# Designs tried in a protein design chat: VH-VL binders against p0dw94. Part 16

Target 1, 243 residues: p0dw94
Amino acid sequence: PAGTPAGAGASAGIGSDTGSNASEDSDMFPTIVFGDTVIERKEYVAALKAQHGAARLYFRQTYGVDPAEDGWDKAHDGEVPCRWLASRAIDELRRRHAAYLIGVDLGQVADDSYASIVARMEAVNSGNAELKSDGGIVYGRTGFDIDSYLSYELSALKNAYTGDESNPGMSLSDDEVRRYYDEHDWTKDGVDGKTPLDEVRGNVKAQMRSERYDELVSQRAEAIDVTDLPWDALYRFTAGRLG

## First folded at step 3 (VH-VL)

Design d25 (framework fv_ucenprubart)
Fold by ESMFold2-Fast, scan of step 3:
Structure d25 (fold): chain C 243 residues (1-243), chain A 119 residues (1-119), chain B 108 residues (1-108)
Amino acid sequence: as target 1 above (243 residues)
Amino acid sequence: QVQLVQSGAEVKKPGASVKVSCKASGYTFTSSYYMAWVRQAPGQGLEWMGLINPSGGSTWYAQKFQGRVTMTRDTSTSTVYMELSSLRSEDTAVYYCARGRLWGYFDYWGQGTLVTVSS
Amino acid sequence: EIVLTQSPDFQSVTPKEKVTITCQASQSIRSYLLWYQQKPDQSPKLLIKYASQSFSGVPSRFSGSGSGTDFTLTINSLEAEDAATYYCQQSSSLPLYTFGGGTKVEIK
């Protein structure tokens, strides 16, 4: 029976280094790295908020429960809502980082880090505020928050890629445009029958390019390996954020 | 299910051209998959020659083969072609086609076509 | 212009021995590195995708690691059927996909 040395004591739940570390781990965000890029706590928390509604919808449709009412830590047929949400948040971050890395490859942004995105947002906001203060004209959105800036910038990256026919996947032959058109329904309000290809060719091409870009992002996201992430620590952190 | 079937062995004289085919089946030829050509000289390593997008027909060639190689496709037969001109003895190699994803990996390879260039 | 340098060129090893093959890129390729196995008179077969992800059906004794410029393929316990030439390949740059020079593994 090995015990603590004479004069050393431990209080229940207070003097234990193990207890302190366990409590710390439940509140502390683990180190998460996508390639060479560290995922910040605030970036992950934003992704959780973005996927929160999807988690509630999934569990309501699949199990007839709302995790916000029933509890985020209750298992349903082996699925735990806070773990499902954590997984969806990581998948969202994988897609986001993949899109930014495509932007890096095109020379449009320097890296995929959250800090760089925030810095660009702050520069835009600062510039717009200064111009407005000086009586200048401000175009577009003013006063971005991070969610609205991410949506704006991700759309800009997509438009830049899909707008350049020299980019992989963006050159469309007449035959493949015709095939896509034939496989989908193209109609006008109040007119029976399919709209002729020549009247909607631009729309057909835009939709094809959008889908190919989304596929490229999905393929790039697959390269971000999440198998060895500290999932247990991430689950504890996520559960702590949900109550 | 997915198969890449290449044309048979060729024997050519120096200065001739060779056109190797690769017929794809078991997936949508004009989908998001690309087709690469890779060669291997006897006892040597793998050498990438170029890439074609079967959907759009866009091509990218390794600098070493620029001006001598041409990659084409026929969407009606789901076939990719690689034509190499001005053949030299050092072009003797097994030529492979390989299916890949844009920015990804090459998951299916043809059986290879031996091209022998001899006088 | 991305050059991949493999080491060693050749390795003769005893069965059950651990084999380590290194691939070094001339610039960062993130995790866009692949490993292939080629047996005599056969087409290459994909072993590892994205530096560390095992391809479907590949034995667990094969593993990949690394990121950026330095990558390693490990065969934990060499089997006789593993006698082959191994190649790394980068898919980071388009249109310049490149292969390493290859490492031949032979049973001693």
Scores: ipSAE 0.420, ipTM 0.699, lowest interface PAE 2.6, mean pLDDT 85

Design d26 (framework fv_ucenprubart)
Fold by ESMFold2-Fast, scan of step 3:
Structure d26 (fold): chain C 243 residues (1-243), chain A 119 residues (1-119), chain B 108 residues (1-108)
Amino acid sequence: as target 1 above (243 residues)
Amino acid sequence: QVQLVQSGAEVKKPGASVKVSCKASGYTFTSSYYMAWVRQAPGQGLEWMGLINPYGGSTWYAQKFQGRVTMTRDTSTSTVYMELSSLRSEDTAVYYCARGRLWGYFDYWGQGTLVTVSS
Amino acid sequence: EIVLTQSPDFQSVTPKEKVTITCQASQSIRSYLLWYQQKPDQSPKLLIKYASQSFSGVPSRFSGSGSGTDFTLTINSLEAEDAATYYCQQSSSLPPYTFGGGTKVEIK
């Protein structure tokens, strides 16, 4: 079978040309596939950016070190910051693709590819620009960047799913609502005592559906197997992006 | 350790109802795990009946059993129940409860309850 | 409804030989396929989740592969204790979940 198991890998490149060939290797993005969907270089790089702060926070809290100052490739008790960051970026992509795959199952989107997301974003941006140039009304942003569009579309997918009681997990019994209400502190600021269920029933249901949707996304993400990814090549690429 | 213990074998006549129990232990009964009911007629394959969320009692039933099956739970005893009404000879089967996730896999199964429907 | 077709329905195999069981879905289920083992008079036991991930405690001779519509369970070297009926199950659609018809493996 294809792939290098954990703990194995290339030991090549040590003490050789650390310039041209090492730089070239660190720039080479490996082929990463989630099911039938190819993960693009720019999608992965965006995920690295999103998880960059979390990596710095983790190493600061755990080891008292900032990888941005100390080095992204320096090990701390067996943990290498650039490898930790690569792992978190892949986890971020798994959750994102899981959310889109739920959308595919329900006919809300055709696929989970980054190219399709970008194409939809560009279509929306183009439509807004045309409307504005024709004297139409455009609210909020003058255009989406990919980060803001992903946030917008992921929220839309979640709202579509949670707003339909026929979707699995979204049908709530009165007993479930009462139990959730009883287990949480539903209070109003400045008012003593718990707010009666009838006054917050909509909020209770919305929170329950939100939590169930997040759990379904997590469960779906588990189906995206990352055990046999080309981790060594991904680590080299990631290190090159951080140095 | 996770265990699912089911009630004992039942013999019923056509037209009767049967209620099978499944007592869970070794994990938080009202956690993110769901409980499924799957049956198997003698010499036949596995057949999905439905799913219950122990946390609030929400249920999903296979269309074939709609109107005849009812799944419930008792959180104080960590027990789920499956009641099948209007029994026919074709309902003779081993009935299993199984712990799983809403999105599909069932990692622990009860020992099974044989329900025999005969005149 | 997604239909799962298993092949063969029965297989008699010499000990130490490789066993392959196939499961075909009526439409793409990506990697959302599970494999169970059921020994005579016992409950089913989960072997493989997400088409290729071994469940905890499952012997390494069991492996799963495939994606989309075509899936395979492989027993690399059949042992006597592997005599059982094997079932695939899909989880790509939300309930109801579908099982394959089963493949009975006997020791020759």
Scores: ipSAE 0.020, ipTM 0.574, lowest interface PAE 7.3, mean pLDDT 84

Design d27 (framework fv_ucenprubart)
Fold by ESMFold2-Fast, scan of step 3:
Structure d27 (fold): chain C 243 residues (1-243), chain A 119 residues (1-119), chain B 108 residues (1-108)
Amino acid sequence: as target 1 above (243 residues)
Amino acid sequence: QVQLVQSGAEVKKPGASVKVSCKASGYTFTSSYYMHWVRQAPGQGLEWMGLINPSRGSTWYAQKFQGRVTMTRDTSTSTVYMELSSLRSEDTAVYYCARDRLWGYFDYWGQGTLVTVSS
Amino acid sequence: EIVLTQSPDFQSVTPKEKVTITCQASQSIRSYLLWYQQKPDQSPKLLIKYASKSFSGVPSRFSGSGSGTDFTLTINSLEAEDAATYYCQQSSSLPPYTFGGGTKVEIK
């Protein structure tokens, strides 16, 4: 068992549809909507895959249990691993969609849908493939997968927002910068005491803007209502993916 | 900016214990970031030792170090500690702390602490 | 434990030449493979995550490829500042996280 791949099924779920047939009573993906945007099955499954290792690590560190061995539906101090994983996947999607909605507000993207993200990724990948086919030089792997494209585009959205002082929260007063500096321990290796503010002012401002952007994303994510999600059906679907 | 600042070099005799510190700044210490310890013997490669969740204090150690290593944190000073006991000459290494976000990639590293074990 | 095997152990390269470093995993790690650069007397720095995703600020001459068990780091045109030891690391679903043995790249 030590040498065999664990998690054939749930861990292989990305790019592998359950869809031979949904088992009776269990594996049907429910309709999930964030505002007016439908969350696709494949988007949710990708989020589960990304959070799968974190769930196993969390339960091993917290309870000394591996859900892959003990069962994803076994409760531990009121926490059920498949429900913890589902909740974390939904929270990840809320934050992602919130970041894209900020991008919509700035005119950077038209919507927050997964299909639109995939379409942009495919357009970029097609451009790279066409360049190579025309005898252009393309160094290394030039194609994005969805995880690398999401990371790239989310970073671009954050940089666009934080790089523009006219955006809400991005204009910083000298007093705010000084207070933030005083509240944190700005040090350098081999140097006694705090690094003077005038030497790290740019770094202080960048960190403040990063944190304010993250707070804006958090506020926007909280506005995405998950109270009426079909949680029981989502838990059943998630448990079925993890068997 | 995220910074991880480690304690200074140590010289220890065989059988002693060493406790290395790593002070974090520039982010919320108890948020969703784990802290790892990785060592490197002179002229050798990188070796993972274990991790701590600063929020809960939960730890996971590599089997090789189980029983000799203890990782702790102090949330009031945003500092993690790695204590290694029963030191031998083969424990001579630079010890690094490194941050990750639950995904096992180490985005920021401390400067390293040289621990020399000699008779 | 997942074992990572790097090759070559050492390479001495003329500036502007292409450098290729290979990392093989003892079992499939999908795309959960990272590349680090370590210059003498410095901490490692992350270059690539998810086998092929470059970090911000990493020069475009660095690229990663592969999936499953076979991975490659490529430096398309070696610069003087690229003299370093390069390490692969795996981070599939549970610790322990393991590193390859390293590849030292020197300028001729």
Scores: ipSAE 0.000, ipTM 0.376, lowest interface PAE 19.5, mean pLDDT 82

Design d28 (framework fv_ucenprubart)
Fold by ESMFold2-Fast, scan of step 3:
Structure d28 (fold): chain C 243 residues (1-243), chain A 119 residues (1-119), chain B 108 residues (1-108)
Amino acid sequence: as target 1 above (243 residues)
Amino acid sequence: QVQLVQSGAEVKKPGASVKVSCKASGYTFTSRYYMHWVRQAPGQGLEWMGLINPSGGSTWYAQKFQGRVTMTRDTSTSTVYMELSSLRSEDTAVYYCARDRLWGYFDYWGQGTLVTVSS
Amino acid sequence: EIVLTQSPDFQSVTPKEKVTITCQASQSIRSYLLWYQQKPDQSPKLLIKYASKSFSGVPSRFSGSGSGTDFTLTINSLEAEDAATYYCQQSSSLPPYTFGGGTKVEIK
């Protein structure tokens, strides 16, 4: 049923550099499936880019090295930066897909596929589905790119969940709100002491709901099994992307 | 430590109503968790009846029980109730309450309440 | 509604043998499938969440696998205390929730 794995290398043809073709073959993107959804090469690469800074920060803080300078394949106390980054990117994709599947369950989106996200982004950018004007108004500005659209849509999904008190975790008792308030420092610049709960109750509730939604996403992400992924092939692909 | 403790066995005549209770402890009753009711007729499998959100009291019932079942809660005693009316012999079953963790799974179950409907 | 079909209905097994129970969903439920164990006159107990993740305190001889529509619960080496009825349940965020018909496992 699925034809070709995303990110497959290509032969250069007769008379081409054979070494180039061999390198591309070793860097081929493996087949990754979350449930019944195939993870595209470009989706993984986008997640890799999103987690790139976190990997550099982690290795700088933990080992005093920058993988971009020192090498992404050099081990530090058993930890290899490109492997750490690949794992982080997969975890990011698990959380992203979990959030979209919650959206599916609430009727907000039809599926969690990257292609569907891209299609919605392109529809929004064109203005054809949303604004429905008689003529095209051509602007020189770019609309969403995939990273900004993902941020926008993930926030919309979170707001849809947290805005409905009937959803699990979103109903807050006065006692819970008071306990959360007491456990955190709610202060204003230039004012001594805690801001009274009644003045920040809405902010306290919003933060509690945000944290509970993030916990739900983490729980749903756990349902996406990654123990049997082709990790060695994914590590080779990731190392090839980083140089 | 989470516990769900249900009321004792009931014997009812056809046409009567029964109200089963489930008292929760060990967590914040009005937050994070739905409470479900599931029944099991003698020698039969598990059958989902409905759920209640203890905080707002909102309910969802399986279509088979719509019009006969009412689920309520008392937040002061951390107790949910399931009332089934117009009892039939087919309603003879063990009735369980079960906690739903973050739309994931039934992590804790009550001990069950046997309801026997006979003339 | 999503229908779950379990097989076999009944299985009589020699101690230490491997037991395999299957659950088939009428439509894809991704990995949102749970397995419960129910011993006579007791409440069901959660064994496996999300098709393959063991719940806390569950012995390692229990494992789950599958995704989409086809799921399996495996007991790698049956112990006497494992005599019970096993139920699958689909765990969608939207009810109604559905249970399989159950598989009764007993010791020969």
Scores: ipSAE 0.020, ipTM 0.550, lowest interface PAE 7.7, mean pLDDT 83

Design d29 (framework fv_ucenprubart)
Fold by ESMFold2-Fast, scan of step 3:
Structure d29 (fold): chain C 243 residues (1-243), chain A 119 residues (1-119), chain B 108 residues (1-108)
Amino acid sequence: as target 1 above (243 residues)
Amino acid sequence: QVQLVQSGAEVKKPGASVKVSCKASGYTFTSSYYMHWVRQAPGQGLEWMGLINPSKGSTWYAQKFQGRVTMTRDTSTSTVYMELSSLRSEDTAVYYCARGRLWGYFDYWGQGTLVTVSS
Amino acid sequence: EIVLTQSPDFQSVTPKEKVTITCQASQSIRNYLLWYQQKPDQSPKLLIKYASQSFSGVPSRFSGSGSGTDFTLTINSLEAEDAATYYCQQSYSLPPYTFGGGTKVEIK
């Protein structure tokens, strides 16, 4: 019935019971540290939820199997769905923390911790609620949940980096812009042939900066070493969340 | 585990060309990684020569090697090649392939290929 | 071209002593500096990236610091296995990448 602990078969999807410690070993979240930052149980569970659909899609496309029907612990050519999902969740957290660490380097945020992100979200939500109570106008999203706040803040961090030409990779030579333009199809709807570079130069530069930033995030994510994580304990915890 | 395995030592005469290979394994060869070439003359420091994008085949060469170096890849064998032409005695060096990102750190290196150019 | 100047060129150090190697860039490169270790007859090995972040498997006695133009690699307590040449490299600019001239560390 309702209120089923994490790891019980009645749980409605991953992350639906994030506060339960009723299942001992399967519910015991191991200590995970990225550099100096501890990864909270709720942060990891949210990442599992975000990657849940990707795991189901991957196993359906690759093996013709839905782990939600066939079992999350059943191996397919050496790949176990719950372990694949755990790995993807960790990779998502590495990219997220990498983006925040770039923000730390720029002085935009003090740290990459989930608690700090949540605190900023709650401050924004409280400020907006007070402004609306006073009859003020609130622009942007009111009442952020953590997923929408992460999306908002990650975009803001990216825009801060890519909008400053003094940042590494953000100063573009004419030759680099021309090369990028030549490698891609720049066309307008209903018009045959390439749009001249001078008409789309701003768009070309913005796309180049976006891609270079994404490459930087990927490099910084790789800097977060996960080889020594307690993978066996993490796999047990993840399996417990799924069945 | 990532491995880069290079071809064996070569002895060449001045004016000849040499083609060194580097076979990658343990990762997706056509991923976002680039393959760089770095050389080291005996008793000297490291000198970057250029890079190739294994996915697109695009190359970027250091200006001193422009016109003498050619980098290619074969995606079916996960192998990159570096060919240096018009060899001179000062081209005697150990040539390394190294995996890296565009942002420039080299995380895995081949074992090196000694190329000796002697008259 | 960004020029990297390393000092000292050579250092002979008693085991367990602290070793400090410096790398100076001709212009600000923020924190886009890397350190490599090369033992005799071996390929270089990445030690430190982004000035201060240890690469996987690197012993904790190695640390990097600095930003802008001045960078330092420190070996807190030199071990016999640390006899090697150390190189800095910048990744602030896109190609060409440049290396420092190297610092050879020997055990006394």
Scores: ipSAE 0.091, ipTM 0.489, lowest interface PAE 4.6, mean pLDDT 84

Design d3 (framework fv_ucenprubart)
Fold by ESMFold2-Fast, scan of step 3:
Structure d3 (fold): chain C 243 residues (1-243), chain A 119 residues (1-119), chain B 108 residues (1-108)
Amino acid sequence: as target 1 above (243 residues)
Amino acid sequence: QVQLVQSGAEVKKPGASVKVSCKASGYTFTSSYYMAWVRQAPGQGLEWMGLINPRGGSTWYAQKFQGRVTMTRDTSTSTVYMELSSLRSEDTAVYYCARGRLWGYFDYWGQGTLVTVSS
Amino acid sequence: EIVLTQSPDFQSVTPKEKVTITCQASQSIRSYLLWYQQKPDQSPKLLIKYASQSFSGVPSRFSGSGSGTDFTLTINSLEAEDAATYYCQQSSSLPPYTFGGGTKVEIK
């Protein structure tokens, strides 16, 4: 990532931090702001957890090393696993916030804050609990945790955007659908040749809209500048969380 | 190198229509970039007119130009067009095409086309 | 509709002096603010995207800052070739896009 020179974290030092006390770890989390929205410690930690497997896979495939066994702070050809993981977590948060900001523009949500997401989740969970206790209709099983609620809400935002042809990028001409179809392999198992467009038109359009939405989210995320984040402090916090 | 090349200057009478072209090169015309039209009257600021998505041909027009402006594209020649009808003397301006992002900037601009509306 | 107000409309500045131009939005646009430079008889050129990110090839004397409703374009040491009109534009909302009224900078 841009912003922090190699070795700056060593210059800063850790001091008394032992990396094993949860309250000390909480005190070590730096202030991270996306525009005017503060990124909470627990939001960042959730993003780390989500990217943890990808980091292990990358280092196993690239260097033949498992950071969980070898150490998250050991460099491999200039790459440090905990720094790689921190960068990926921040990139995921940028895209999430960008998706919520698109939702704000369309009137679907009021803001992109984690606290607002948690509040909506808790309201849904409370409503479900009250309905169950009254002997009413039972929906789902146990209610949402934050990971499942984020997946649900991000999917809802994406579906709302891609389902409205008046939204930019979502109106598809017959010519561009045909072109996309021609450029990709649309086959049925055990059948030679492409499946005719008329049989997969809905799938082709859905995939095109999904890709265009993802592109728009990435473009929107460019506005969230991360060059001046306190990267050294974030790296130390991340290393402490991983042991 | 990204380049936008516009058609030449036009002189029109009030009530006529004008159609300006903008030919793109140096990138995939049907990529995720949009094309905007922005005009500038003599000695005045920039005024956004509308936006076209070259992929599907969908358009967004400023309310001020609704009913008078039409934007189209030809994917085979990587060209966008802006047609303005029922011309008035107030439509005298330099008309620019510009490549842009939906929630973003206009990073490359055409050289401009002067349209003069006079008797 | 988001309205952008630029200040000042005009300023005459001695070479090597620092220039500041401000742009105020009628509501929060976070960091979705762009700056353009336009010289006489030329097309606008992008200088700064997303409040503070320099566009490719732009001299380092140009910088942008701000968030929410208040934004600033700074030219740290004005050069003769910087005489131009500068425009801000917001990209926070879907079209229509909004431009500021412009700030003319002259060497004098």
Scores: ipSAE 0.318, ipTM 0.688, lowest interface PAE 3.9, mean pLDDT 85

Design d30 (framework fv_ucenprubart)
Fold by ESMFold2-Fast, scan of step 3:
Formats: C-alpha cells, sequence, structure tokens
Structure d30 (fold): chain C 243 residues (1-243), chain A 119 residues (1-119), chain B 108 residues (1-108)
C-alpha cells in the first residue's frame, strides 16, 4: 500500500479561501505628502472625524439630506458627501501643518510631523505623571490624548507668535489700534456709548494679533500644494471608512 | 468669474484730490480677501500704496502716502475707493486695484485708472 | 524691509529661445515669492505663486524655482505673446509689499 503521498496539495488544495495575505488586506491608505512630510493614516482619520459633523450639516442645509441616513456615496447635484468630507479633512490638515510650519520658521518646533507631535505629547504626559507621583503640583491637564494635545500645542504656538512684537505683523502702531477700535463695537451691557480705548487697549491689540495670525495660517495653508494628491485613492479609502 | 472694474480716467490740477473706485464681483467681497492699491508711473515699476480689509474696513498705507491717501469700502455695492489728496505732478500714474491676501499676493487686478496731474 | 533685486533689467530674445530671469531677496523669504507678467497697456497677471506653483491657465513653458534668497523664472521656449515686463514680489511679510524692479523681455 501507498504510504505518505508527497505533493498531494499540488492538484487539490484548500488554500484559496485561506490564501488571503496581509498585503491584499492592507488599509489601502494612499501616500500623501505635504512638502517633505508624510501624512499618516491615523492623522487623516482623526481629521475625518473632526469634519464629520460639518459634512452632515452642509448636506442638510444645502440639499435637505443627511449622508448618515441617505448614504455617503450618493451624489447630490454633482456633490458626493464622502468626497466633500475628504476635501475638508485635507483642508484641516493643511491648516494644522501650516501652523506648525510657522513654528518651524521661528525655531519653536523642529518639524510638522504627526510623529513628532505624538512624541512631545508622550514626553509631557510622562513628565506630569512623574511630578504627580513625587507629590509635585501639576496645573492644567494631567494626561493628554492627541486631540487635546493638538489643541493645547496649536494654542501655544499661536500665543508664542502673537506675543512677540518682533514677528511679522505683530508690531501694532497706536494709529492702527485706534482705527481698529473705531471700526468695532466696544460696548458694555447697561452702559451707553463705547468703552474708552485706554480701558480695552489690551483686548483690541490681542484681537488684532489673533486675526493677523489666523490670516497667516490660512495663507501658508494655501502654499501646501494638493493638486498632485492621489485623490481617487483617497476618496475610495474615505468611502470605505464611512461604510 | 472674478472681476474688478475701475472708474474712468481723471485729469486733475496740482493740489486737487482724486477718488478712484473699484467694483468687485464674482466672489464674496467681505470674505478671505483684501483689496490693494498699486500705482505705476509712466515707464516705471509697480509701487504699493495700501491695503484695505473689506470686511472690517481696516487699512494699511505705505509711509510715502501717509496723510494723503484714504481707502474706504461700501459693502452694499462691493466697491473699494482710493482717495489721494494734495496731488503733485509726480502722482501721474495708472492706479490699479488688486485682490490679495494680507501676506501679499494679488491674483486679480482691475483694468487700471489713469490719473494725470498737470497745470 | 525686504528688498528684491531683479536681473537682468532688459533682454532682447529670439523666438523659441529659453529666457531666465532672476530675483534675489535681501533676506530669506523661504518659498514665499510670486511672479507677475505685465504686457504693454495691460494690468499685471499673476503667473507663479509660492516660488514654483503655476496659476491656473498659465502656459506650461513658464516655471519658477528657488528658495531662500535666490529665485528664477524660466520661459522654456519664448513665444511672441510673451513680450512683457516681469516682476517678482515677496509674500513672506506684511506690508509694505515690495516688488522687484522688473525685467523687460522683447522679441528680436
Amino acid sequence: as target 1 above (243 residues)
Amino acid sequence: QVQLVQSGAEVKKPGASVKVSCKASGYTFTSKYYMAWVRQAPGQGLEWMGLINPSRGSTWYAQKFQGRVTMTRDTSTSTVYMELSSLRSEDTAVYYCARGRLWGYFDYWGQGTLVTVSS
Amino acid sequence: EIVLTQSPDFQSVTPKEKVTITCQASQSIRSYLLWYQQKPDQSPKLLIKYASQSESGVPSRFSGSGSGTDFTLTINSLEAEDAATYYCQQSYSLPPYTFGGGTKVEIK
């Protein structure tokens, strides 16, 4: 009688169903690069989540539909909700990276990469945990997640820029401050007339600097070229995330 | 499509004032963009005069024109105005309005307004 | 203030030749430089933003390059319609905005 048949798997296998491999089941997130910085999958997914509500609101107000009920891949007058959402997520990432690149230009941070942000967050969290363990005082947040850390660090970058009068746009003349004050309604509840400039001068200057910084971020975001992004692959990935 | 349409040519005497208009269409006048005024004397290069934020009315003027230039806007007509006073012969130039950003680029320009100052 | 120096002031060029115009900034402006084209009796037209990004509708023969203090506008194969004065401008700082002195390109 025949013993062990060598090579029996060559003619009839069970492998087609179990033959799927990790490469074919990969997340299929395309390579996205802003200048020299690679955008990570998890960074993009976080931006999608941040813009999800805005997409629902836009389609509700514009077309009377909710993409969460009607489908993210259905066109409405040429607009597809998942593509609109992908575009908004990329715009969010452009603004975020622009803010970090302003920080790079001023020596505040080394780069605009997500990995560097995560590393700084982990260092802050570790330092705060050590202070708490040793009986030290920790003010503010004790344990950032990435969303709260991004909010914190972006605010810190903005405050560092706007707090330094030597930075472009941050030196305000008395005439500029007076004109801005005259153009806006600086009133108090229950008091007739405008609050005198000398009483609100700090608030006026802070608002002017905040607006100039936001305009700088917006302009620098537009400098991040997205014409060569793999938009079709990004749309497919985004649709897959929304189900 | 974006259009900037300026008022017609002016001839003025020394010491007079001139007010040039620039009417914008094809975009939201009070959103995102500023309006600049740039002049060009005959055979010369481009000279920035000032910038206005149509949303807020805030202005920036080049030091050379401080005290003589005033920029205003009317949001109901999407129009920006540039008024130059105490005119001199060296103010003879084509005056352009241009849509731009605060951090200095200008993507659409008006057709220009020739202002001639002569005695 | 940031000073922009263009060279040359003037070029007379045979059709189909490559034209190179340079702009030097008095300090680093990163990649925040713009190029404009102005034809006789016309308004300036934005060609290139952020040193190398072509505006929509600009012919592919126009390209920009450079970073820091040294920038170049190239017209790869000059056409008759390209006779114009070209200006650089920085978008790195707030006003006062500074333009280069201009380069006039004429067809031989």
Scores: ipSAE 0.325, ipTM 0.685, lowest interface PAE 3.4, mean pLDDT 86

